# Designs tried in a protein design chat: VHH binders against q75qn6r703to848. Part 13

Target 1, 146 residues: q75qn6r703to848
Amino acid sequence: KPSMIQENLFIGGGLAARSIYTLQHLGITHVLCLCANEIGQSDTQYPDLFEYQNFSITDDEDSNIESIFQEALDFIKHGEETGGKILVHCFEGRSRSATVVLAYLMLQKKLTLLEAWSKLRKVHRRAQPNDGFARILINLDKKCHG
Key: E = the ipSAE of ESMFold2; O = the ipSAE of ESMFold2 at other seeds; V2 = 0.75 times the mean of E and O plus 0.25 times the DockQ between their complexes.

## First folded at step 3 (VHH)

Design n10 (framework vhh_gefurulimab)
Fold by ESMFold2-Fast, scan of step 3:
Structure n10 (fold): chain B 146 residues (1-146), chain A 123 residues (1-123)
Amino acid sequence: as target 1 above (146 residues)
Amino acid sequence: EVQLVESGGGLVKPGGSLRLSCAASGRTFSYYAAAWFRQAPGKEREFVSAISRGGTTTYADSVKGRFTISRDNAKNSLYLQMNSLRAEDTAVYYCAAPGTLYDEWTYSKYDYWGQGTLVTVSS
């Protein structure tokens, strides 16, 4: 159910994140949640199986999602450096998780926003950052790539 | 805040040419699909042409071969070059852009619209 962006990076929604058997079969070891406030009390359901990083970001144009980029990307790098595989998810797998994945591809993989967007949409057609998040990514692209 | 402002409309003779422009603020055209629609007196609004983020263009059958959609990313502007104009092209022309970052376009996905510019084709 999670979409594979690259060998060690996956994207999905809340149902994908709760499909523990599927996550283990895919070799996922790290779970980055952007919707902790929406998916219940705790997202660290299986701490012996997965490492978790949880954020509570609302999916609206005024949310300050850029404020968590550094910590989110550090978590992804940590997972990669430990030989793991990372799932980035939000409630719907559409806006918040797509935004963080795009930021990762731009900042760590040095892709332009258009290249990152093309790569993500080929494997995850549901991806669609809200307009406020899109503006954040456009500003990031201008800062990094002109 | 997204604002789209059309310009370039006017009165032209049949067979003439006209270029419409759409300037955007609060939106960067190079990152979004964009489209032109028109509404003739007493008719419903109809699709004219669209350009995807990647530059793929689509045209309504009634204008294919006569109209060309383009954009200038440095000027953040969308254009519609109209050649071989006919009386049937008389309409208010609208610039439209989606509310989200995507490469697909449909009428239902255009959240931002300009105020329109009138094109009259008459001798």
Scores: ipSAE 0.006, ipTM 0.333, lowest interface PAE 9.3, mean pLDDT 83

Design n11 (framework vhh_etentamig_d1)
Fold by ESMFold2-Fast, scan of step 3:
Structure n11 (fold): chain B 146 residues (1-146), chain A 124 residues (1-124)
Amino acid sequence: as target 1 above (146 residues)
Amino acid sequence: EVQLLESGGGLVQPGGSLRLSCAASGFTFSKYYMSWVRQAPGKGPEWVSGISTSGGRTYYADSVKGRFTISRDNSKNTLYLQMNSLRAEDTAVYYCAKDLWGEYTYSHPGLDYRGQGTLVTVSS
């Protein structure tokens, strides 16, 4: 099942995103998918039940995940402002989704990377951005906090 | 398989110096932040120092600032710790660690690997 980061924000993998009953029970209304190229949206998404934002980001340290941060965070904010709850997911629930959640906590909630990481790991032990994504987040932290 | 092999430890008198080395293999060394972590007898691990992928940024625990210098040679896959003005409280096993976070390791359990360690004893 998805891990709850805050009352309206959840993180998970592909299995969590496919657990429709669990998503409805938790009150999730918005799903941010970071692995659209891997899951095949037609067979695994339910647009009549949820609002989706889809990105095709590979879990590779050379992937430009930073390029989608603004759009991803805008989608999370949209879901929050409409009184909804958001699931951020990738295939494994480890790297891509963790990276976007950390960026959200740093940019919108104004946490340092250390504070964001500590908060995320407490509720989602499998969170582990790949080395390239980790460097992106460290650079983001220095830009925001000197 | 990730391998980290520390060396350079030994017995030294207070005020003395030692240079520790860590030979890394099994991963692309130049892509990783690296750290030194120490563990004194009967105590938990203490993060000592960290270095960025290029060596352009270095970080130190307050207990060692001004006395220790971390460096790396990416062409040799080797991490170093130059320890000057050694004190009895520096006595510990020193471990090389592959670290994704660098400056955040001090309060973070995100160390991927530690080597076998090298013992540093500071005694008269």
Scores: ipSAE 0.006, ipTM 0.185, lowest interface PAE 9.4, mean pLDDT 82

Design n12 (framework vhh_8cml_1)
Fold by ESMFold2-Fast, scan of step 3:
Structure n12 (fold): chain B 146 residues (1-146), chain A 122 residues (1-122)
Amino acid sequence: as target 1 above (146 residues)
Amino acid sequence: EVQLVESGGGLVQPGGSLRLSCAASGFTFSHYAMGWFRQAPGQEREFVALITWSGGRTDYSDSAKGRFTISRDNAKNTVYLQMNSLKPEDTGVYFCAAKYVSGTRIYEYSYWGQGTQVTVSS
């Protein structure tokens, strides 16, 4: 089952992403995938049900996840503007998806990293950005809040 | 780091039994379907058995049906293959593999073990 961050934004892993009935029941219309290469994900999976944005980011400390932040946030914004709901997911629902959600909360909702982390952990206990992604978020926090 | 480690292979006589185990680490085991494949010398790798992430569905090759049973223990991150009524043609290296399945879409096997040797000979 995906975790609800806010009324129109959800986070999950592979199990959440493949639970099509659950996604439809929750009103999810947009799926942001961060592990497309690992699962062979494409825009042709269920195009009549969902709009997809697919990225292939490896879950390791050296991956440049910040390079996709703008495109990921633009996708979330477009989903919001169409009155839709967005699922952000990766393979395990732990590192990559958590990192993108935290970046969204910091850049769009203007939360500090500490505030964003507290909000995410309240609803999604398995959230754990890897050390490299944590450093990216800390640097982002310094640029936004000092 | 993702790892799949097979064990339980060995030498048995025709009609014998073996239980293979595959210990998984480095990924969320319960999100993956698990499969067993085998490869005899000079032959292509062939499918043997599949179990879905929950254990609610299993599939078998025609040669494995009625003789082999696949099972899993998600608490232990382990998949098993119980092989009964073994025949010489079952001889090969047995590989454990993990794949993601989304609804009706079947994806390629993403992770593979190094294999365990099974020899059925008199």
Scores: ipSAE 0.000, ipTM 0.097, lowest interface PAE 17.8, mean pLDDT 83

## First folded at step 4 (VHH; framework vhh_gefurulimab)

Design p01 (at its last look DockQ between E and O 0.23; V2 from the best seeds 0.00; counts 0 for: pae O 11.8 > 2)
Fold by ESMFold2 at other seeds, look of step 4:
Structure p01 (fold): chain B 146 residues (1-146), chain A 123 residues (1-123)
Amino acid sequence: as target 1 above (146 residues)
Amino acid sequence: EVQLVESGGGLVKPGGSLRLSCAASGSTFSSYAAAWFRQAPGKEREFVSAISRGGSTTYADSVKGRFTISRDNAKNSLYLQMNSLRAEDTAVYYCAAKRGWTYYKTAEQYDYWGQGTLVTVSS
């Protein structure tokens, strides 16, 4: 159910994040949740099985999702450095999780927004950041290349 | 297991500054989220500040803007710069660590503790 973006990085929705046996089968070790209050998930849920990073970011055009990019990307990088696999998820797997994955691809993997978008859409057609998040990503792209 | 030793406590006047250090040994400090807690006489141990493995920080409301937590993983050290000290900052300050990425603001979530260093703020 989670889409594999690269060997250690997955994207999904809340249902995928609750499918504990699927996550264990995939070898997921790190779970980044962008919708903790929305689905009731907390950073203490199954902490013996997974490392958690939980945020409560609303899927609104005026939400400042950029404020959590640094900590989110540090968490993903840590998961990679330990040989772990990371699930990035929100409620539907469309907007917030896609936005964070795109930011990761741009900032850590040095892709342009267009390259990151193409890479994500190949494996996760559901990806659809809201217009506010898209503007944040466009501005980020300009900072990296302007 | 990691061993933690605090230093840098002492007596300062209100408005003064101190820098606390916490030296970690016995394990690689970069594997830990870390925090400072404090305990005044007769009070519960309370959260002061925490830093994730990636360097993201958080602070108790009572110390925001005055205290700065930092870490140097190459030196296996955690620091707390305390500025604009007040009488209510008087406490024994504890360094704490837990394995894993996330920090918590509750003391029960930390597995490793130093012995504490006393900070006294008085005229």
Scores: ipSAE 0.000, ipTM 0.222, lowest interface PAE 11.8, mean pLDDT 86
Fold by ESMFold2, look of step 4:
Structure p01 (fold): chain B 146 residues (1-146), chain A 123 residues (1-123)
Amino acid sequence: as target 1 above (146 residues)
Amino acid sequence: EVQLVESGGGLVKPGGSLRLSCAASGSTFSSYAAAWFRQAPGKEREFVSAISRGGSTTYADSVKGRFTISRDNAKNSLYLQMNSLRAEDTAVYYCAAKRGWTYYKTAEQYDYWGQGTLVTVSS
């Protein structure tokens, strides 16, 4: 089940993203997928109903997930500005999606990493960026606030 | 609102490469999702590749690994790098655009089309 981080922003896994019932029930309008390499062409299953942005990021410590932060942030902002609700998901809803949500909270909402982490963990206990992603977030925090 | 013009087609031998360009004018191209379609002689127009407004890409299975779609919003241009070309890639290639974030793989969802550029792959 997707977790609500704030009124317009949700985090979840591939099962929620594949469920039209779940998406419609939550009022999702925008779907940000970080695992297109794992679900292929089905990552845009309901194009008449939802706006999609898809990335193929592997959940490896060496993956350069930072390279897509600006594009992901722009998509989330677009959803917010149109009054929509955004689901950020990866396959398990644990690492890639958590990393992007944390980056969004830090870059767009100007939170420190500690503040963003506390906010995310309060609603989404399974959040656990891999060690490489965690290092990226720590470095981002230093650039922004150190 | 947006006008699209393709270029870069031509005759190439199997195994060769071509780079197609699509110049957009009359509107800010960065506001659109875009795609390439192609139509071979005697066949229906088929999906080749698409890129979302945010830069996410997808490919038809038949071209995956050989073709690369890209965009340059500063130049209002869409590109298709076509490598390892085969005879079955022979077709008129069209660029297409739609407003909004999400690309589609069906031609009917695109409102703006170029005139096409012919790619012929032959020995």
Scores: ipSAE 0.000, ipTM 0.272, lowest interface PAE 10.8, mean pLDDT 87
ESMFold2 (binder alone), look of step 4: mean pLDDT 88; pTM 0.899

Design p02 (at its last look DockQ between E and O 0.38; V2 from the best seeds 0.00; counts 0 for: pae E 11.6 > 2)
Fold by ESMFold2 at other seeds, look of step 4:
Structure p02 (fold): chain B 146 residues (1-146), chain A 123 residues (1-123)
Amino acid sequence: as target 1 above (146 residues)
Amino acid sequence: EVQLVESGGGLVKPGGSLRLSCAASGRTFSSYAAAWFRQAPGKEREFVSAISRGGSTTYADSVKGRFTISRDNAKNSLYLQMNSLRAEDTAVYYCAAKRGWTYYKTAEEYDYWGQGTLVTVSS
């Protein structure tokens, strides 16, 4: 089951992303997938029903997830501008998707990392960026406030 | 609808380089995800590389580190820089596009195809 971060933004895992009727019921129109390398796109994605953005980011501490932040934010903004709702997901709904959601809240909604973390954890207790992603987010927080 | 025309193929020695281009016309290329596929004589068409509307890239394992896909939406063009070429890279290379944000590695997901450009890697 996707967790609602805000009216237009949801977070989840691979199972949530495959629950097509649930996504349609929630009004999801856009799906940002961080785990394309893990899911077999042609068998699990429905491009006629949803707009997709796919990334193949591994959940490793040395993965440069920051490299995709701008494109991910652009996709979320595009979904918002069309009046749509966006699901951000990875395989487990724990690290990669949480990291991108936190970056979005910090860069687009201008929250500090602490504020973004508090907001996310209230609705999605599974959120747990790996240590490398956490360092990326801490550095991002410093850039925004330094 | 978009029309695709590849160019830049030719004969090259092992270890050499080529740059393939794909010119798109008809509609704004920025609305499309794009890919390169290739087909060697007697073999099935295989995935080479793809790029999403937003610029995210992926590569077949056999070309990773040697080939670089890029796009220039202002020029409605897709490129494939091919370095360290090997005999096994000999094939007709095809440019492909699909509407939507993201790429797929399966040829059946692509609606628009170019005519192909031949790359021959031979001593």
Scores: ipSAE 0.005, ipTM 0.297, lowest interface PAE 10.0, mean pLDDT 87
Fold by ESMFold2, look of step 4:
Structure p02 (fold): chain B 146 residues (1-146), chain A 123 residues (1-123)
Amino acid sequence: as target 1 above (146 residues)
Amino acid sequence: EVQLVESGGGLVKPGGSLRLSCAASGRTFSSYAAAWFRQAPGKEREFVSAISRGGSTTYADSVKGRFTISRDNAKNSLYLQMNSLRAEDTAVYYCAAKRGWTYYKTAEEYDYWGQGTLVTVSS
């Protein structure tokens, strides 16, 4: 089941992204997929129902997930501006999706990493960025807040 | 339901520059990811460059550093600035669009196509 971070933003794994009936009832309109290389897009994605942004990011410490932050955040911002609701997901809903959500909360909502982490963990206890992603987020926090 | 019309093709000497334009009509262009493809005589259509709805870009290796894709959603237009042109760049250039945010490098993923504009690079 997707976890609600705020009225317009949800996080989940591959199971949540496949639960089309649930997503429609939640009012999801936009789906940000970080695991396109791990799913069969024609079998699991429905472009007539949802707007999609797809990335293939591996859950490895040395993956350059920061390289997609701006494009991902632009997609989330677009969904918000059109009055839509956004699901951010990866395969397990633990590392990649959590990292992108934390970056969004820090960059767009101006939270510190600690504030963003507290907010996310309250609703999505599965969240666990890998150590490389955690280092990226710590550096981002220093850049944003000194 | 979008119509695409390319312009700006022509004859240019090696090392020269050319700017292609693609005008979109029938629906707001900002709803689409867009791309340029090209087809040389006797060859299959190949990917050149793409731009997402949000403005992120990608390029085929053969054109990186020489070509620049851009879009102007207020004017419903897509552009391809081509610099340092080579004989190998000779082709019919097509603009293409698909609904949704993400571009793809595979022509089959694009639903709307222009008629093409010929670029000839020769001495």
Scores: ipSAE 0.000, ipTM 0.191, lowest interface PAE 11.6, mean pLDDT 86
ESMFold2 (binder alone), look of step 4: mean pLDDT 87; pTM 0.889

Design p03 (at its last look DockQ between E and O 0.91; V2 from the best seeds 0.00; counts 0 for: pae E 8.1 > 2)
Fold by ESMFold2, look of step 4:
Structure p03 (fold): chain B 146 residues (1-146), chain A 123 residues (1-123)
Amino acid sequence: as target 1 above (146 residues)
Amino acid sequence: EVQLVESGGGLVKPGGSLRLSCAASGFTFSSYAAAWFRQAPGKEREFVSAISRGGSTTYADSVKGRFTISRDNAKNSLYLQMNSLRAEDTAVYYCAAKRGWSYYKTAEQYDYWGQGTLVTVSS
């Protein structure tokens, strides 16, 4: 099941992203997928029902996940501005999706990493960016807040 | 009228390079994801590369490291830089566009198509 981070923003794994009835019940309109190469897009995605943004980011400490932050954040902002609700997901709902949600909270909502982490962990306790992603977030925090 | 017009195809020797262009008109190209597909003689149309509305890219395994997709929204144009060309790259190359943020690797998801440009790789 997706976890609600704020009124229009949810986080989950691949199972949540396939649970079409649940997504429709929650009012999800936009799905940000970070694991497109790990799913069968034609078999698991429903473009007639949801607007998708797809990335193929590996859950590898050396993956340059920061390179997609701006496009991901623009997609989330667009979904919110149209009155929609956004699911951010990866395969496990643990590392990649958590990293993007934390970056969103830091860059768009101006939270420190500690504040963003506390907010996310309250609703999604399995959140655990890998060590490389954690380093990226720590560096981002320094750039934004000193 | 919506149009996608490919150009830049031609004859090139193995190991050579070629740059394809796709000029879009009649719609707001910057609101679209875009892709290149190709169809070799006797084969089904296959995915080559795509770029999302926001600039994220993906490639078929057979072209990774050799081809580079890019877009210039100010010029309403999509590009495919093809390096280290091989005989197996011989095909008609098609430009395609889909409204929305993300690309798909399935041709049926694309709303608009160009008429294609022929690329021949031969010694």
Scores: ipSAE 0.012, ipTM 0.386, lowest interface PAE 8.1, mean pLDDT 88
Fold by ESMFold2 at other seeds, look of step 4:
Structure p03 (fold): chain B 146 residues (1-146), chain A 123 residues (1-123)
Amino acid sequence: as target 1 above (146 residues)
Amino acid sequence: EVQLVESGGGLVKPGGSLRLSCAASGFTFSSYAAAWFRQAPGKEREFVSAISRGGSTTYADSVKGRFTISRDNAKNSLYLQMNSLRAEDTAVYYCAAKRGWSYYKTAEQYDYWGQGTLVTVSS
């Protein structure tokens, strides 16, 4: 099941993201997909029902996930401004989605990495950015709060 | 009034390069995701590459590392830099645009289409 990080923001995996009933039950209006290269978009996405932002980011330590942070944040902000609810997901809901959520909390909500991590882990215990993503987040924390 | 016009196609030898352009008019291009598709004679239209409204890109496996999609919103233009061309890249190349944040690899999701530009790779 998706975890609610705040009233308008959820984190989850690919199974929840493909379930129309799950998305509708939670009131999701916007879906941020980090694993577009791992899914059949025409078979697992419903563009007539939900607004999508797709990225093809692999869960590898050398993947440059930071390159998509600003576009991802803009999409989340747009969903919030329209009164919508956003699901941020990857395949497993563990690494890529957690990394983007943490970046959002640090860059948009102005939390330190420790504050963002604490907030995310309270509701989503499976959160585990890979080591490369963790290094990106540590560097981001220094840039924002150094 | 809405137009997408491709240019830059032509005849090139294997290993060569071409740069395709697509000029958009009649709509706010920066609000759209955009893509290149291609169609070889006797085949179905197939996905080549796409770029989201915010600049994120994806590529078909057959063109990764050889083709680069880009956009210039100030010029209302989409580009495809095609390097290391092969005979199997021979096709009519189409640009397409879809309102919204993200691309899709499915042609049916795109609102506007160009008329195409022919790329022929032959020795």
Scores: ipSAE 0.015, ipTM 0.465, lowest interface PAE 7.2, mean pLDDT 89
ESMFold2 (binder alone), look of step 4: mean pLDDT 87; pTM 0.881

## First folded at step 6 (VHH)

Design q01 (framework vhh_gefurulimab; at its last look DockQ between E and O 0.51; V2 from the best seeds 0.00; counts 0 for: pae O 12.2 > 2)
Fold by ESMFold2, look of step 6:
Structure q01 (fold): chain B 146 residues (1-146), chain A 123 residues (1-123)
Amino acid sequence: as target 1 above (146 residues)
Amino acid sequence: EVQLVESGGGLVKPGGSLRLSCAASGSTFSSYAAAWFRQAPGKEREFVSAISRGGTTTYADSVKGRFTISRDNAKNSLYLQMNSLRAEDTAVYYCAAKRGWSYYKTAELYDYWGQGTLVTVSS
């Protein structure tokens, strides 16, 4: 099951992203996929039902996930502006999706990393950015708050 | 809705460079995600590179580090800069587009296609 972070924002893994009945029941309209290089898009994505944004980010410590933060946040904001609800997912629902959600909470909702982390872990205990992504988030926190 | 025309193909020696262009008309190109695919003689069409509406890029492993996709929405154009060309890069290169935000690496999900431009890499 996807975890609800806030009214219009959900996080999950590949299984949640394929659970079409559940996503429609939750009112999901937009799906941000961070693992496009790990899935067969024609077999796993349903463009007639959902608006997608796809990224191919590997879950490696040296992957530059920060490079996609602004575009990912713009997509989430666009989904909210249209009255929709957004699922952010990667393959496992642990590292890449958690990292993007934390960045969103910090940059858009102006939370500190500690506040964003507490908010996410309360509803999604699976969240576990890899060490490289954690360093990126720590540096982002310093840039935003000194 | 949108019409796509590739140009810039030709004959080039191994190690050389070539820049492909794709001109879009009949619709505003900035509303589209776009991609390059290629088809070598006797083979299936394969993914080369894509760029989302927002400018995020992705590349096939075989071209990463050698090819650069870019777009210029003011000129309604998509580009592929190809460096360090190899014989295995020989193919007809196709420009593709889909209305919406997302790129896709699967050809069947693109709605609009150019007629292709031939790139030949040989000694």
Scores: ipSAE 0.012, ipTM 0.328, lowest interface PAE 9.0, mean pLDDT 87
Fold by ESMFold2 at other seeds, look of step 6:
Order: C-alpha cells, then sequence, then structure tokens
Structure q01 (fold): chain B 146 residues (1-146), chain A 123 residues (1-123)
C-alpha cells in the first residue's frame, strides 16, 4: 500500500502502482515511476487515468540517480500546482523511491537529511537507500549547508 | 488540434550531421510535451528522444551523446540535431506531441504526428 508522506505526496512499490482502485480512492493523479526498465509500461500503466513520468534508474550503488532529481522535482511540483496528488514509486519501494522523496524534501522543502529521513521513516519503514544513493544524499545535505 | 510538419531530412554520409525541424501550427506548442520517433524499413517505430513542457530531455541509448533535442516555443518548433550519423540511423523520422506535462517513450500515447522526413545515411 502507498504511504502518505504529506497531503499530496505518496511513496510505494510496484504493487502499489498497480493497485488502481486504491490509487483512485486516495486521489492520486500523478505517478512518478523510477523502474520503467523493470515493468512493461503498456501492460502496467494506465495513462488514461493518471499522468506518468517514467525513468529507468537501476538500484545500483553506481547509478547516478542525482541526474534525474530536477525533472522529478519539476514533475512533483507540477502535480501540486494542478491540485493533484503524486505517487513516487520504484519496484520495491525501498531505495530509488526513498532517495527521490528525500531529495525532494531536502531541495524543495528545505529539510536537512536528518529531518527528511525522520519524516519519511515515520510513515514508510521500508525506506533504505542503497549505499551509493546514501552518499549522494549526504553530499547533497552538505551542499545545502554550504 | 495541433498540426506538425517535419523538415530537414536528406542524404548524408556516415559521420555527418543533420538538423531536423518540426513546425507546429493550429495550437500553442508550449502546451505540449514532444518527441521524435523513427521507423526503419521493415521495423517497428522506435523512440528517439523526448522533451517535457519544462524542457527536460531524454534519449534512447542508441542516440545518446550524438543527438540533441530542443524546442523553441516562441517559434512553435521542435528540433533534433543529429551528429556522428551512422547507417543504422537511416529511417523516416516523425515528430509527435501530446497534451500535458509529461513525455512518454511509447508511440501510442502521442496524439499528434507529422508525416515524417526521410534521413538516409549512406556512402
Amino acid sequence: as target 1 above (146 residues)
Amino acid sequence: EVQLVESGGGLVKPGGSLRLSCAASGSTFSSYAAAWFRQAPGKEREFVSAISRGGTTTYADSVKGRFTISRDNAKNSLYLQMNSLRAEDTAVYYCAAKRGWSYYKTAELYDYWGQGTLVTVSS
């Protein structure tokens, strides 16, 4: 099931993203998918019902997930400006989606990494960015302080 | 509805460059996400590149580093700068558009299409 991080922002895995009636009940209008390479988009996505932004980011410590932060943040902001609600998901809902949500909280909501982590873990215990993504987030936190 | 017309295709040697243009009319282009697709003889249409309304771009792996998508909303135009062309790039190139913010890599999700412009890369 999707976890609510704030009024208009949710996090989940691939099963949450396929649970269409649940998404509609929650009022989800926008879906940010980080695992497009791991799903069949035409078989698993419903573009008549939801607006999608798709990325193919692997859950590898060497993946440069930072390269998509700005587009991901722009998509989330777009969903908020439309009055919609956004699901951010990857396959397991643990690493890639957590990393993007933490980056959003740090860059857009101006939280420190510690504050963002605490906020996310309260509602989504599965959150565990891989070690490479964690290093990216730590470096981002340092840039925000400098 | 928006109408799309491609231009700039032609014959070019391997290693050469071309710039494709797609002129939009009938609607304000800035309201659309846009993409380039291509279709080689006997093959399915394949994704080349896309650009969101916000200007963020993505590319198929086969063209990364060689092709650059751009848009000029004041001129209602989409562009594809194609460098270091290879024989494998020979295809009819199509511009496509859909309403909304987000691009897609799946051709069926685009509502508006041009007629295409032929690019031939040959010695």
Scores: ipSAE 0.000, ipTM 0.207, lowest interface PAE 12.2, mean pLDDT 87
ESMFold2 (binder alone), look of step 6: mean pLDDT 87; pTM 0.887

